# VH-VL binders against Vacuolar protein-sorting-associated protein 25 (vps25), part 26

Target 1, 194 residues: Vacuolar protein-sorting-associated protein 25 (vps25), of Dictyostelium discoideum (Social amoeba) (q55gd9)
Amino acid sequence: MSNQVFQFPPYYHKEPFFTIQPILNTRKKQFQMWQDLILQYCRYYKIYELDINESIKSNSVLFNNEKINRKLSREALKSIIDDIIENGFAEWVDKEKEKEKEKDKDNNNNNRVLIMWRKPDEWASLIYKWVADCGLLNTVLTVWEIQNGDDSKKQEFHQLNTTILMKSLKVLEKQSKCQTFSQDENVGVKFFSI
Below, E stands for the ipSAE of ESMFold2; O stands for the ipSAE of OpenDDE; V2 stands for 0.75 times the mean of E and O plus 0.25 times the DockQ between their complexes.

## First folded at step 18 (VH-VL; framework fv_pozelimab)

Design w2 (from u1 with heavy chain E99W; at its last read DockQ between E and O 0.89; V2 from the best seeds 0.86)
Fold by ESMFold2, look of step 18:
Structure w2 (fold): chain C 194 residues (1-194), chain A 124 residues (1-124), chain B 107 residues (1-107)
Amino acid sequence: as target 1 above (194 residues)
Amino acid sequence: QVQLQESGPGLVKPSETLSLTCTVSGGSISWYYWTWIRQPPGKGLEWIGYIYYKGETEYNPSLKSRATISVDTSKNQFSLKLSSVTAADTAVYYCAREWIYKNPHGWSDAFDIWGQGTLVTVSS
Amino acid sequence: AIQMTQSPSSLSASVGDRVTITCRASQGIRNYLGWYQQKPGKAPKLLIYAASSLQSGVPSRFAGRGSGTDFTLTISSLQPEDFATYYCLQDYNYPWTFGQGTKVEIK
């Protein structure tokens, strides 16, 4: 509910958890534990994007345990995020634009991360099932209606991040289960039976 | 507080599959690494492998082709299956919890909680 | 796999004796070594982690030393409850491996 807080795992209170481990075996576990913590924290608070610089600057409780005076360095956090991206649960925002900028200057533009604590294909399945269950096949919906409309208020994808929603609709388009199109200022989508 | 209890058949025929379950009580299985260790009668300890409660595993290469560790978080349990058993697989089987300890080089892992152990005999 | 070799395989001692058990690793493992005590019919119990750090509730007569490949467990004044088998365990690299054990018996 609205005044409850995320319950951190026991290992959040272990000082070595906040320093990249030198032994590969322990580092693999450390990165598994950080991935699990980050994904569950973001799911709990419905966070779809993280800003690395802002998280460090603001002493975000996710990465800064004040009780034991330990926090992740920016370098450590970026290494953990890179691993989450490699495992398919996150990606850099605006990769192609940041890649082009880095070509000209330095590597400081990788900062905002899309967190996919549920992957687009899983969201796609939930959305398609809802459309089918509600008798909305062969009708036109807007992207906004899917994420914000009254008919989706009880669905887990209600208020889903727009980037993730569009990725999920692309999965359905490849399966011939929907088609997206522009309507003046909106994106519309029509869902089909296959 | 947290207690671990092994359960399963005490007698298994050769070539069949040994199946054991470890039930966690007095605490949650979530957020921990869980391990199976065995000890043949009168002999030393052998690490079998671990599972993270989310499903990631690591196995002793000597058993990897025959061993499967799984977890059921809804039942607060994790399990071991060992296929194609022989008399050499007769042992007391322990389940254990791993925990993090400070090491000057980083962190060490150790087994802070053990089950009582269950003897599994492989015989005709 | 890293082989852990304990010495001696068994020993006899009297209450009050100083007992030393050695564990040797087949390659360097820094301080990633634990010591476990096992009494008959019981599960092992953690005594020492990170080569030299006492687990909470373990008496100070137990001391661990060493780094790299050579490690010792010392019991400075043996008590009746210390007659048991002792195992070292390396947690440096998978598979984790135990020493073969050292049985401490009543003389």
Scores: ipSAE 0.807, ipTM 0.915, lowest interface PAE 0.8, mean pLDDT 91
Fold by OpenDDE, fold request of step 21:
Structure w2 (fold): chain C 194 residues (1-194), chain A 124 residues (1-124), chain B 107 residues (1-107)
Amino acid sequence: as target 1 above (194 residues)
Amino acid sequence: QVQLQESGPGLVKPSETLSLTCTVSGGSISWYYWTWIRQPPGKGLEWIGYIYYKGETEYNPSLKSRATISVDTSKNQFSLKLSSVTAADTAVYYCAREWIYKNPHGWSDAFDIWGQGTLVTVSS
Amino acid sequence: AIQMTQSPSSLSASVGDRVTITCRASQGIRNYLGWYQQKPGKAPKLLIYAASSLQSGVPSRFAGRGSGTDFTLTISSLQPEDFATYYCLQDYNYPWTFGQGTKVEIK
């Protein structure tokens, strides 16, 4: 996490930006801007999951600009998130998987969304490149090593969300660039040279 | 203060591609929509299209098949390519920054910063 | 595309005169209309946005009015620096379209 404060875009300080625009072309632009802002913000702070209800309840600075006394409504945020999902940069968190995360006991599981400022194929490319650059092709790594290993500390995918990582690895599998397998209590990945 | 400056060849032959670049100075290209507008000599203004700094574009349908707008954030520039030019494409070309303004119904878009424009003549 | 029709195409006026320019849209555009001033050899300059809001730094003698299809730009007292061509622009729907312009000339 960067110790620096995220710098919001200039339009973040415009009041109408926080109200869903009634005109389609303007709304489209608005949603593009929100998508960009949300993804950039999440990328900056390495936020992979967003809870809509919590974000609203906590008056998240991302959706609440106190300086201009404007904030997104829950409905507005939901609409924006839906658009981001449609564009492939987010997906709803599976309720069953969320229950396994003891820390997030929110009864409204339908409000959590996985944020992907990079698509799985992009992550896949980064990971594969890293493996290649490290001379680790034709070796076996664990998902944990990719996420938490010392060698990956300088990589953008360090501490990458497990769901996103697994999706990314699936992309590589489809490309015959890796194979995943169960290894003890973890997932092993063998990367192949092509 | 943010300034825009158009650059490119002032003369293009028919059927060739017109290429212009707008250089943004005094501020970042990030977070804005950037627009190209042209004006034939002695005539009115025509909106060509815009690009968001992330790459999203919209074009005038009249030019969509021939116009390509791109952005290079590393150079703080965005560009216009217009293919298969004819004499009708002779114009002063302007780049402009789009900005959001408060509107009782939402927001209005307008061009708050303009380049000085560059004349491009299509001639044999 | 939405067509914007300005009237008149040109007019002659004297310093101190009240000048009114009209812009008509081919369909309703609410108040999504801007006015620009262009002097010879210069880029257009934003005067009015949202049909009636004055851009920062623009003299108060400029006023925009209207909604729907009919819009007006008024210069209450024409100054020497106001001799220019004026354009309306709709930002309601893409493609954005300009009026054909109104040239304000010195009488």
Scores: ipSAE 0.886, ipTM 0.959, lowest interface PAE 0.5, mean pLDDT 95
ESMFold2 (binder alone), look of step 18: mean pLDDT 92; pTM 0.941
OpenDDE, look of step 18: ipSAE 0.883; ipTM 0.956
ESMFold2, fold request of step 21: ipSAE 0.794, 0.792, 0.796; ipTM 0.911, 0.909, 0.913
ESMFold2 (binder alone), fold request of step 21: mean pLDDT 93, 92, 92; pTM 0.948, 0.945, 0.940
OpenDDE, fold request of step 21: ipSAE 0.885, 0.885; ipTM 0.959, 0.959
ESMFold2, last read: ipSAE 0.803, 0.799, 0.806; ipTM 0.911, 0.910, 0.917
ESMFold2 (binder alone), last read: mean pLDDT 93, 93, 92; pTM 0.947, 0.948, 0.938
OpenDDE, last read: ipSAE 0.886, 0.886, 0.886; ipTM 0.959, 0.959, 0.959

Design w3 (from u1 with light chain D91H; at its last look DockQ between E and O 0.87; V2 from the best seeds 0.85)
Fold by OpenDDE, look of step 18:
Structure w3 (fold): chain C 194 residues (1-194), chain A 124 residues (1-124), chain B 107 residues (1-107)
Amino acid sequence: as target 1 above (194 residues)
Amino acid sequence: QVQLQESGPGLVKPSETLSLTCTVSGGSISWYYWTWIRQPPGKGLEWIGYIYYKGETEYNPSLKSRATISVDTSKNQFSLKLSSVTAADTAVYYCAREEIYKNPHGWSDAFDIWGQGTLVTVSS
Amino acid sequence: AIQMTQSPSSLSASVGDRVTITCRASQGIRNYLGWYQQKPGKAPKLLIYAASSLQSGVPSRFAGRGSGTDFTLTISSLQPEDFATYYCLQHYNYPWTFGQGTKVEIK
């Protein structure tokens, strides 16, 4: 995690950026800019999940600029998130998975979103390339080793969200580049040489 | 101070592809929309299209089939390609930066910084 | 595409004169209109945004007015440096479109 503070873009300091634009074309730009900002911010801090309600209630700096006294409404944020989802860079977190997280007792299924600044296929490519570069093809790795192993520390996918990682591995499976299997309390992955 | 400079061949043959580059100096290309505009000699201005630094584009429908705008963040540049050129494409080509201004109804876009422009002549 | 019609296409005026240029949109564009000044051999320069807001550094003798379909640029007292071609630009809908321009010449 960089000890540096995220530098917000110039438009973050513009008041109208925090109000949904009434004109379609302007709104399109606005939503593109918000998508970019959200993805870059999440990437910078390795944030894989956002809670819409919590973000608004906590006055997240991402959605609340105190210097200009502007903040996104919940409705506006939801609309932006919906657009990000439509563009394939986010998805709603499943209710069943939320129940397993003790810390999120109050999470409404409609409020928690998985953020993907890279799509699963992009992650898949990065992971496979790393495996190949490390000479680990035709060997078995655990999901934990990919996420938390020393060898992956310098990789962007280090500490990648499990849901995203699993999605990425599924992409590789479809490409016959790996096979996943249950191994004790973890998931094993065998990567294949093409 | 942010400055823009157009560069590329001043002469292009008919049916060939016009290629121009806009170099941004004095600031980063990041976080902005960038635009190409052209002006035939003695004529008015025509908006060609824009690109966001992340790659999202919009084109004038009149040129959409022939125009391609791209960005290279590593070089702090964005480019215009116009295919199948004819004499009608002879013009001074400008690159410009789009800026957001406060508007009572939201925000207004405007071109606050321009390059000097570069003349491209289409001739055999 | 939204058509922008400027009038007049050209005008002659003297230093100190009041000059008015009009721009008409083929449909309502609210206040999403800009005015630009272009001198020969130079790039256009932003004068007015949002129909009536003066760009920083632009003299106060320039004024923009209008909303909907009819817009005006006024130079209250023409200066020697104001002889140029002026363009309106709508940015309400894509494609953004310019007026045909108004050339302000010395009388």
Scores: ipSAE 0.881, ipTM 0.953, lowest interface PAE 0.5, mean pLDDT 94
Fold by ESMFold2, look of step 18:
Structure w3 (fold): chain C 194 residues (1-194), chain A 124 residues (1-124), chain B 107 residues (1-107)
Amino acid sequence: as target 1 above (194 residues)
Amino acid sequence: QVQLQESGPGLVKPSETLSLTCTVSGGSISWYYWTWIRQPPGKGLEWIGYIYYKGETEYNPSLKSRATISVDTSKNQFSLKLSSVTAADTAVYYCAREEIYKNPHGWSDAFDIWGQGTLVTVSS
Amino acid sequence: AIQMTQSPSSLSASVGDRVTITCRASQGIRNYLGWYQQKPGKAPKLLIYAASSLQSGVPSRFAGRGSGTDFTLTISSLQPEDFATYYCLQHYNYPWTFGQGTKVEIK
């Protein structure tokens, strides 16, 4: 991503786009437009997670158009994200890795969102095809090789978010197309021919 | 400058399917809602429905059982199919682009660009 | 569906006259109303959006007013090129609906 930047759609420059619309049928269009924009922006920059608090705090250009002095409120952004989650293109990230120390006991502390601009079953298909095309069925690969190895550099899943990658492998396991295992801090995968 | 052009057969037999295509030139179909509207000769305008360039649709309930709007972004086109036509479906058919305008309470939609229109006659 | 009723259905007027066209909605639509002009053999053209806002390139002799259920389009000094049929359109709720039209004839 040298000097190239995401080309925003015309409606990003329309002031009303940044305020949740009062009539329902217009709001349906607005939410579809925001979903489309968010997913394409995240795909362009290979963004797999959004931090709502940091997006607002940093005035992320995705949600803040300085040229027209308009930005989404936190409440508007949360509403849009909730809709994207209901449509199956996002989900809240689990907080199990860190203990919550905030004093905010009255709020649902949903802040980090996994953005699935390509769903795990679609990623699964791409990974399996690559393994088959490279003649790697019935051999063991590491998850690192799939995600970061030289042989995957041209693949869309190169540097894929680890959470999404593991979800994608779980799809294949359910289909009996692979099995994961771990010995140490490493994860290996064996892919099966059908 | 964006231009819209309707194309398709001008004569359709009763009970058959009317098929029209709108070609967008001078701009991209992406990021917009696109609409079909018709006008029987000497009569008023009737909204048929819209499609978002990603495929989401809404239809006039009076036509929903017979109408299908589709989009092909690789060709910069969207289309209307209307099945089981009768003489009542004889009309000039227009395609149009929806645009967002500022409204004191939100946004207003309006049709800022229209195709030239094409007459479709339903006749034995 | 929201019914839009225009009046009159037709009128005749002279160049320079002030003409007024009325559009009434069967329920409140706030200001979610547009006005379109259609000349014979041509596609409609947007004149007014949001009930009262003038589209770019439309002469200032056109003015829209109203909110709720009652709306008007006024042409303050009718010109020969204003011979046309005028339609209101509500976009408050689906299906979107047009008025039946008002034909303006130049004497």
Scores: ipSAE 0.813, ipTM 0.918, lowest interface PAE 0.7, mean pLDDT 90
ESMFold2 (binder alone), look of step 18: mean pLDDT 92; pTM 0.943

Design w4 (from u1 with light chain N93D; at its last fold request DockQ between E and O 0.86; V2 from the best seeds 0.84)
Fold by OpenDDE, look of step 18:
Structure w4 (fold): chain C 194 residues (1-194), chain A 124 residues (1-124), chain B 107 residues (1-107)
Amino acid sequence: as target 1 above (194 residues)
Amino acid sequence: QVQLQESGPGLVKPSETLSLTCTVSGGSISWYYWTWIRQPPGKGLEWIGYIYYKGETEYNPSLKSRATISVDTSKNQFSLKLSSVTAADTAVYYCAREEIYKNPHGWSDAFDIWGQGTLVTVSS
Amino acid sequence: AIQMTQSPSSLSASVGDRVTITCRASQGIRNYLGWYQQKPGKAPKLLIYAASSLQSGVPSRFAGRGSGTDFTLTISSLQPEDFATYYCLQDYDYPWTFGQGTKVEIK
């Protein structure tokens, strides 16, 4: 992992950036900038899920700039996240899935959000292209192999969130480019040549 | 120091498409909003529109149907296309960078860096 | 669109004079107003943002005032380099709109 630290944009150091702008058009710009920053940050560190409460409590550097003594409020962050969701780059994590994760003590509804710096269809395209390029069409791969296999190490979708991956595979299924099936404790995927 | 430079044809025929490019030097195009502004000879300034480096745009309604702003991050450039030009589109065209300034009510946007401008004449 | 009306369109003044330019918005824009200076053959230069904040490097003889609909740019003592055209710009709502300009000429 490159010892490189994420470089924040210039506007991250502007105090008003951390306060919801009262003017609609300015707020729109602000929200676009936050969306970009959040997606780029998450992409850089391969963060697929954010906990709003934890982000605020832990004083995440993404939402808390200590140098200028500014931080987003929970309400502000939620509003920004809602906008990102509306734009299709995020979705709330389902409650049922949260119960399976031992670490989530706070049963607060609408606290965890799945971040998608690429949409499922974009991921789908990348995955299918890779499969084709590797000559693996008409073969069976497991979801695990796609996520963790040696052959995918150089791909952006390496270690992709399972939820996002499954969504992406569904897109391919709708396109008749693959079929998913249960295989032991994993999911198998057969990719088809078009 | 960040500098902007406009480039493109100085002469365009009526009904054709005006095409200009703004080249950003001395800094990255990333993370900023970039704007086109024009000024007819001897007249005032008109805001055309902006583009965020990721591609989001806003246009002046007066030009929205004809104007297209695009960005090429790999070249550190953004461009303006104006279709169906007439003599009324003769102007000096400026590209500019938007900057955020502190405002008691939030922030103000202003143009802190400008290109030198390029004259585009629409003539048969 | 918000209309910005500047007055006067032109004025003649001498070095050392106090010059005042006004800009009126067709609706309330709070303090979302900037002032720009343009010299012949040159691009505009930002002087003031947020109605009253002086841009870095701009001489203190320039001052902006106002809020709501009425704004003023004042040059306390006109210098030779100040002969130019001045524009106000509202950044309250899109489309952003400029005043028609005020040309400050030498008397």
Scores: ipSAE 0.888, ipTM 0.959, lowest interface PAE 0.5, mean pLDDT 95
Fold by ESMFold2, look of step 18:
Structure w4 (fold): chain C 194 residues (1-194), chain A 124 residues (1-124), chain B 107 residues (1-107)
Amino acid sequence: as target 1 above (194 residues)
Amino acid sequence: QVQLQESGPGLVKPSETLSLTCTVSGGSISWYYWTWIRQPPGKGLEWIGYIYYKGETEYNPSLKSRATISVDTSKNQFSLKLSSVTAADTAVYYCAREEIYKNPHGWSDAFDIWGQGTLVTVSS
Amino acid sequence: AIQMTQSPSSLSASVGDRVTITCRASQGIRNYLGWYQQKPGKAPKLLIYAASSLQSGVPSRFAGRGSGTDFTLTISSLQPEDFATYYCLQDYDYPWTFGQGTKVEIK
């Protein structure tokens, strides 16, 4: 953040970091380190989705350190992503949404991942606090105003991925802190005091 | 270049809590695993536990019920609290940095940087 | 926990002697074994990692061998500055455990 180029951690330059470790306790550390790196890298560049196959094929610098000639295999990256999902910081894109993009073949092999360096309940709290601080309770906002409006320009959720935003609003709806409305292609939101 | 320094009271009464802080200088605490190790006088070394700078911990089962390791990245420090101490907890306490090394089977960990150590005596 | 047993507990040797210290694990640890040197009043210093790999700046007279359960540290020509206590450490499984130490005295 504020830095023009993401500063990789020292362990990104350690060759064994790129090979899944056979010792379970070492692998837990490795996966924690990969989770930390992936989440911070994605936060830095505002990357909300990763395509596993494309990341490997394109030699994304996140997973390929050319200086030491080491990269994650696709299998390794998928294992790491599975762990991040289990910890609640990522999720597979819906099978229906994946099928709409890949309708010809369905091997039940997940490939696209939503990255949530903040979980929906954390985003929900940030959004609700902002609405209250700006005196916008009991008024109707659009999803666009939350994501792109001038009043949200300095907030971390400015330009937040729409899927994550909707998940976050659902959290608030369950808490009776807002109500969403669908109108054509627009979504409006009214936030309440409770 | 990177240096670790332990600090805290050198004398602790039985049943009280031992509290130590390790200050990292000449480098950042971020992205590393950090460890506490102790050595009773005239005896060998005992691994206490580690913390990742983001907060993940692991403890020696022999101390897990009494030990808490924490990190404060804003101060570039990590700390050890050991509750309900007895004379058996008298030791030199070291903080150390874990570093990753190549191993034919994968990844080895080793302690490449140690603090000088601080003696904590548990006495009435 | 994995127990690490060192032998001998102490030894005396002359400058120029070949010294061998043994470390035995209570179960297989492949080559997840380090050796540390500790001089009186000082923190331990890493000598060898991964059973046989020499840490940067450590003299080549130090050599580690072994895999599985049986490991050795050898000093091929003992020097006066090698007076110290030596510890093995397994990094295979938690809790990580040290051997009891071997004190090397120069006569």
Scores: ipSAE 0.822, ipTM 0.916, lowest interface PAE 0.7, mean pLDDT 91
ESMFold2 (binder alone), look of step 18: mean pLDDT 93; pTM 0.954
ESMFold2, look of step 19: ipSAE 0.804; ipTM 0.912
ESMFold2 (binder alone), look of step 19: mean pLDDT 94; pTM 0.954
OpenDDE, look of step 19: ipSAE 0.888; ipTM 0.958
ESMFold2, fold request of step 21: ipSAE 0.792, 0.793, 0.794; ipTM 0.910, 0.911, 0.907
ESMFold2 (binder alone), fold request of step 21: mean pLDDT 94, 94, 94; pTM 0.954, 0.954, 0.954
OpenDDE, fold request of step 21: ipSAE 0.884, 0.885, 0.884; ipTM 0.958, 0.958, 0.958

